# VHH binders against Probable aspartoacylase, part 30

Target 1, 295 residues: Probable aspartoacylase, of Acaryochloris marina (b0c2k7)
Amino acid sequence: MNTNHIRQVVIVGGTHGNERIGLYLVKKFNQDSSLLFRPNLTTNCLIGNPQACKENQRYIETDLNRCFIKADLDNHLLGRHEEKQAKVLHEQLGPKGNSENFLLDLHSTTANMGLTLILVNDHPFNLHLAAYLTHHNPQVRVYRWTQENQENAFVSSLCQLGFAIEVGPIPQGILLASLFKETETLIHQTLDYLEQVNRGASPPLPKTLTLFQHLEVVDYPKTSNGELAGMIHPQLQGRDYQPLNPGDPIFLTFEDQTLFYEGCSTVWPIFINEAAYYEKGIAMCLTHKQDISLK
Key: E = the ipSAE of ESMFold2; O = the ipSAE of OpenDDE; V2 = 0.75 times the mean of E and O plus 0.25 times the DockQ between their complexes.

## First folded at step 22 (VHH; framework vhh_8h5u_2)

Design o1 (from y5 with F103Y; at its last read DockQ between E and O 0.72; V2 from the best seeds 0.80)
Fold by ESMFold2, fold request of step 23:
Structure o1 (fold): chain B 295 residues (1-295), chain A 123 residues (1-123)
Amino acid sequence: as target 1 above (295 residues)
Amino acid sequence: EVQVVESGGGLVQPGGSLRLSCAASGFTFSSGRYSMGWYRQAPGNQHERVAIITSSGSTRYPDSVKGRFTISRDNAKNTGYLQMNSLKSEDTAVYYCARGYDYMPGYTEFDYWGQGTQVTVSS
C-alpha cells in the first residue's frame, strides 16, 4: 500500500504579487473549479500574498518566499506583513513537512528559464514526477538545491511533496498568453500524474533524470563604492541552462571591457539577469548539469 | 520587538583598533541557525558588506578588510562582534549589524538591521 497518497493538491499563485501568470491561473481556477476536476484527486488554489498581488508588487515589506523557517513561523514578535501571511499559510497548509498534501507554487521570472521545476528536497516522489514531466515535455528543466543542515524557507517547503514552477522569460507585472497556456498545460500534466498515483497506477518513467544542481550564486561586478560596474555580457544574456566554459565572456563593464569566466570547469548558469535579484546581489546562479538514476 | 543593536563605535586614530558589539533581542541566533553580518556605509557610497559569520562558524570578508577585521559570535550571550584592527581613514563609516539566514547554498540574505554605530578614523 502506497503511504504517499495525495489527500489534496494545493496550487499557490501570487507568492510574489507581480508574477502574474500564477496569480491569474489561480483566479481562473477559483472562478471555475470544474476546470481542475478529477474524480480521484482533490485540488484547491490559494493566492499567496493577496495584498502584494493587489499592488502588483513582489512584496509589501519582505519577501514572503523567505518566511517559512519553523523558528520564524513560531515567533509572534515577527510581525511584518509577509511574516504574518506566512503564519496564515502555515495554518492552512501545515504542519510544515507534512506528506499528505502536494504543493505547487507558481512563479514567473524575467530570466529565460522556460518551464523550470524547482526542487528543494530529494524526495523520490518529486524526482519521479519531475522525470515524468521532462519526458512528456522537453521544454521542462529541473533545478535542484538542497542543504543538509539548513532548513528550507520557501513556500514549497511547507509540504514534503511538490515543488515550485518557475516560468519565463516574462516582464514583471504583465501576462503573456503563450506562456500562460504552456503553464496551464503543465499544471494539467502534473494533476494527471497525481490522479494516476491516487488510483494506484504506476506511470512509466525513464531510467534517468537530467537535472541542474545548484552550486553557487555570482554577483554583478561592483566599484569600490559599491555601485554596479558592469552588466551581463551580451553573449550570455538569455542563455540560461547553456554551458559556460572557462574563458567565456560573463560580464561587460560600462567601459566596454569584457570580463571572462575564470572557473576551471564548465557550469550552467540560470536566473541570468533576473530583475528581482538585483536587490539581492545575484547576477546568476551557477549549476552543474548531471544525470541521476531513478532506481 | 525583534532587533539588533550595535555599540562600540567612536573616534580612533589611524592604526588603532575598535571592537563593535551586536546585541540581539526578540529572537536567539541559535534558535533558527541564523547568520549575522556587518555592513558599513560612508557618505556617497552604497552599503558594503564587511563580514559574515554563518551558524556553522564559517566567515567571509571582502578584500578591503580581510586580515584586519574579524567577526565572531557568542550564542550564549546572543551577541556578535566585529574586531577592527589596523584602522584606516577609509574605514570611516556607519557600521550596521544584521541578522541573516543561508537561504541557498553559498548565499546569505539579511532581514533585520540595526540603527548603526559611527566609526571615525582620523588624526
Scores: ipSAE 0.770, ipTM 0.899, lowest interface PAE 1.0, mean pLDDT 92
Fold by OpenDDE, last read:
Structure o1 (fold): chain B 295 residues (1-295), chain A 123 residues (1-123)
Amino acid sequence: as target 1 above (295 residues)
Amino acid sequence: EVQVVESGGGLVQPGGSLRLSCAASGFTFSSGRYSMGWYRQAPGNQHERVAIITSSGSTRYPDSVKGRFTISRDNAKNTGYLQMNSLKSEDTAVYYCARGYDYMPGYTEFDYWGQGTQVTVSS
């Protein structure tokens, strides 16, 4: 893969049908492609899950953003709606592991995540770009969801180059002008970087990138019969990307008992109280804040 | 079609043993980081995961069955098993097996479930 010249950028909105910011950005850009024009770059936009978008729900039969495991993509016996759609997208944007495309996957969350880049690999190009974006937009955070010898199942994993953009907080199924514009700005900043690279320029980068490395998923407390037994503690609610220390409150039971974080070191919670994760019983993800040396 | 099918359920006395099987078809456990899990649902309760075996062979159990239940997988037969010993009346439930995928260490999501098999522990 030649990282000195990016031929095509693909922007995907509507991977989840009830996350409307990405969907309507894609619609806007498809209506007027000149808005994304760069002289040395081609950009195309598409809707990830059209049927789910029409119905304004996260997915039809299964989460599309779990359907991009290579073994499943190659398995013709998988026939659920999103599994079939994943194969369509794979054909267009792939092949997984050897795609020449740069992929942006647009998402939104009910959690107080702000503006987040989600990396699914450690490709140096993506790390450099993330550093560029965080430098030009200091409110942007980087969440890394990858580990050695682990295949990602997200649509963004179809391409080695690129990442997902996650913005919040925003209720499901609605639009917020501020987040819409902020996401649009990030897209343009990304395209500007790629255009500079394609022109043979080397944009100045910081020496280090601060990112949040995934550590674990934390479930809600549950009763013996499997029911929810508590809520996010009021002191933790909305404190995404803020340090959580050993002994800090993490949950509040329905009987007003406080449960505390029992880890041995400081962590940084994200996706706190995300609505979409209730079906899985997930309360939050924990991360470790890291500085990565570039070059 | 991708599916998993449970078998081996039945009636057993307290203190007895039972071995459940989960036959997978339409995919191969060893073709990726696929895991296998056993769940149970008693009347009036939610689904409870009673065992998981990851693609690397690691196993986990809740305290309710730890020391009594053992999950295993035969990749050559593409079949999973749940050995249940020292059965109690509270183990009475419909037992389900499911295909999982190991996204991160310690984090697995399940997407395909069997029809379930009834296990009844009664004197």
Scores: ipSAE 0.895, ipTM 0.945, lowest interface PAE 0.6, mean pLDDT 95
ESMFold2, look of step 22: ipSAE 0.713; ipTM 0.878
ESMFold2 (binder alone), look of step 22: mean pLDDT 83; pTM 0.829
OpenDDE, look of step 22: ipSAE 0.804; ipTM 0.901
ESMFold2, fold request of step 23: ipSAE 0.729, 0.749; ipTM 0.888, 0.897
ESMFold2 (binder alone), fold request of step 23: mean pLDDT 84, 84, 83; pTM 0.838, 0.840, 0.832
OpenDDE, fold request of step 23: ipSAE 0.892, 0.872, 0.885; ipTM 0.941, 0.932, 0.940
ESMFold2, last read: ipSAE 0.736, 0.760, 0.753; ipTM 0.894, 0.895, 0.896
ESMFold2 (binder alone), last read: mean pLDDT 84, 84, 84; pTM 0.837, 0.837, 0.836
OpenDDE, last read: ipSAE 0.887, 0.894; ipTM 0.941, 0.944

Design o2 (from j5 with F103Y; at its last look DockQ between E and O 0.76; V2 from the best seeds 0.71)
Fold by ESMFold2, look of step 22:
Structure o2 (fold): chain B 295 residues (1-295), chain A 123 residues (1-123)
Amino acid sequence: as target 1 above (295 residues)
Amino acid sequence: EVQVVESGGGLVQPGGSLRLSCAASGFKFSSGRYSMGWYRQAPGNQHERVAIITSSGSTRYPDSVKGRFTISRDNAKNTGYLQMNSLKSEDTAVYYCARGYDYMPGYTEFDYWGQGTQVTVSS
């Protein structure tokens, strides 16, 4: 564990305006900030994309969660709604990559992701916190979305410490009380850990962490004219974090032909059939399940 | 004003060649490790990706154009190019340049698009 202390915790909800669980948790905490009180933490809440939240839309002009590349943050000619909003958040939470703030970015998904932590770096603090959370909440899964020699563009990349929480399945634009409560519990477990750190405690941790490392994305099959040609196979739908072996069904065409996974090794698909990812050419993300040592 | 603008389209005979240009303004392709891409759309079809070049210079092409099309970039001129050789009638389309970002291996997302330039391959 590092001896660093967290100057403040920032909880962001509504980075995507139709992901309502995070938005309404932030609204709840802003209405009654005593709910987040810990004697050794300062915790603030922000709405990431207020106009998109007002419209109950993922975004107004472009995906805010792609707007945090430093060159774009520094480019004042980038004037689309979310590009301007990213600069506002950068002024509040930057400089990008700072180690003084802990950032928790709340998202939800139509995919069967349960309670997922999305790590955008390999900072030991984040890995240790992820191990604490998975130990105390066995439903939690850890997805590492990192890439060597390429800058992360997510809101959560503004701070060295912290990550995104992605919860599902939930349809766009609605609330589910059970998932709302589970997300709130996870937030409090996170704050409890951070409180211990700022008090000078070293919470005991498991020796290993199971995580799912991003490998690649897979698009839907397309016709020769570029039109959608198939769907997630029924045997794969909803099986996020489950193994996909060579030869397993992966897609079903509109002509009732099964397409099979042609890779050489077992992978663990996630974000299977996420509604927001059709426009991005992502049918699923493939991961490698691995255990890492926490020493 | 941040934009990309295509040029170099036109009418060409089957078997001919064209070179398309993509001029960027309001940003530098080299400043943020941006990728560049070319898409095309024929009437009644969806957009088809025909070339990507990453910030590191790696390129990708679909089988429909591999070996015939070459993407390149000149960071000093802030310009990308698509060299199209051995053109066929099925290559007739509006061609769009785009800036993007390579978030993951094999995954590029584009966020600024040109207005397109018409390429027509006919006798």
Scores: ipSAE 0.693, ipTM 0.876, lowest interface PAE 1.5, mean pLDDT 92
Fold by OpenDDE, look of step 22:
Structure o2 (fold): chain B 295 residues (1-295), chain A 123 residues (1-123)
Amino acid sequence: as target 1 above (295 residues)
Amino acid sequence: EVQVVESGGGLVQPGGSLRLSCAASGFKFSSGRYSMGWYRQAPGNQHERVAIITSSGSTRYPDSVKGRFTISRDNAKNTGYLQMNSLKSEDTAVYYCARGYDYMPGYTEFDYWGQGTQVTVSS
């Protein structure tokens, strides 16, 4: 892969059909392609899950953003709506593991995530770009969802270059002008960076990148029969990317009992109380804040 | 078609044992990071996960069945198992097996489910 020249950028909105910011950005750009014009770069915009978008639902049969495992993409026996759609997208954006596209996957969340870049690999190009973006916008945070030698299942994993943009808080199915504009700006900053690279420039970068490395997921307290037994504690609600220390409250039971974080070290929770993650058994994700040196 | 099919359910007395089987088709458990889980649902209750075996072979159980239930997998037969010992009346439920994927250590999502097999523990 030639990282000195990025030929094509693909922007995907509507991977989840009820996350509207990405969808309507894609619609906007498709109506006027000149908005994304760069002399040395081609940008295409796609709707990830058209049917889900039409229905204003996260998905039709299954989460599209879990359908991009290579073994599943190669398995013709998988016939659910999003599994088929994943294969369509794979044909367009892939092949997985050998795609030359730069991929932006646009998402939104009900959690107080602000502006987040989600990395699914440790490719130096992506890290450098993330550093560039965080330098230009201090509000931008970087969440890394990857471990060594582990395959990711997200649509963003189809391409080695690129990442997901996750913005919040925003209720499902609606638009917020502020987040819409901030996301749009982030897209343009990304394209500007790529254009500079294509022109042979080396944008100035900080020496270090601060990122939040995924550690684990935490589920809600449950009864013996698998029902919810509590809620996010009021002191934790909305405190995405804030430090959580051992002994801090994390849940409040329906009987008004406080449950505390029992970890042994400080962590930084994210996706706190994300609506879409109730079905996944995720009350929050825990991360470790770290600085990495950029070469 | 991708399928998992449960078998081995039935009526058993308290203190008895039962072994459930989960036959997979359309995919291989040994491929990639696929995992397998057992769930149960009693009337009026939600689904309860009773066992997981990850792609690496690690297992997890809730306290309700820990020490009594054992999940295992035969990759050659592409079949999962749930050995249930010291059964109690509270274990009465429909038991489901499911295909999972280990997205991260300690985190598995499940996507394909069987039709279930009835387990009844009664004197």
Scores: ipSAE 0.699, ipTM 0.867, lowest interface PAE 0.9, mean pLDDT 94
ESMFold2 (binder alone), look of step 22: mean pLDDT 84; pTM 0.835

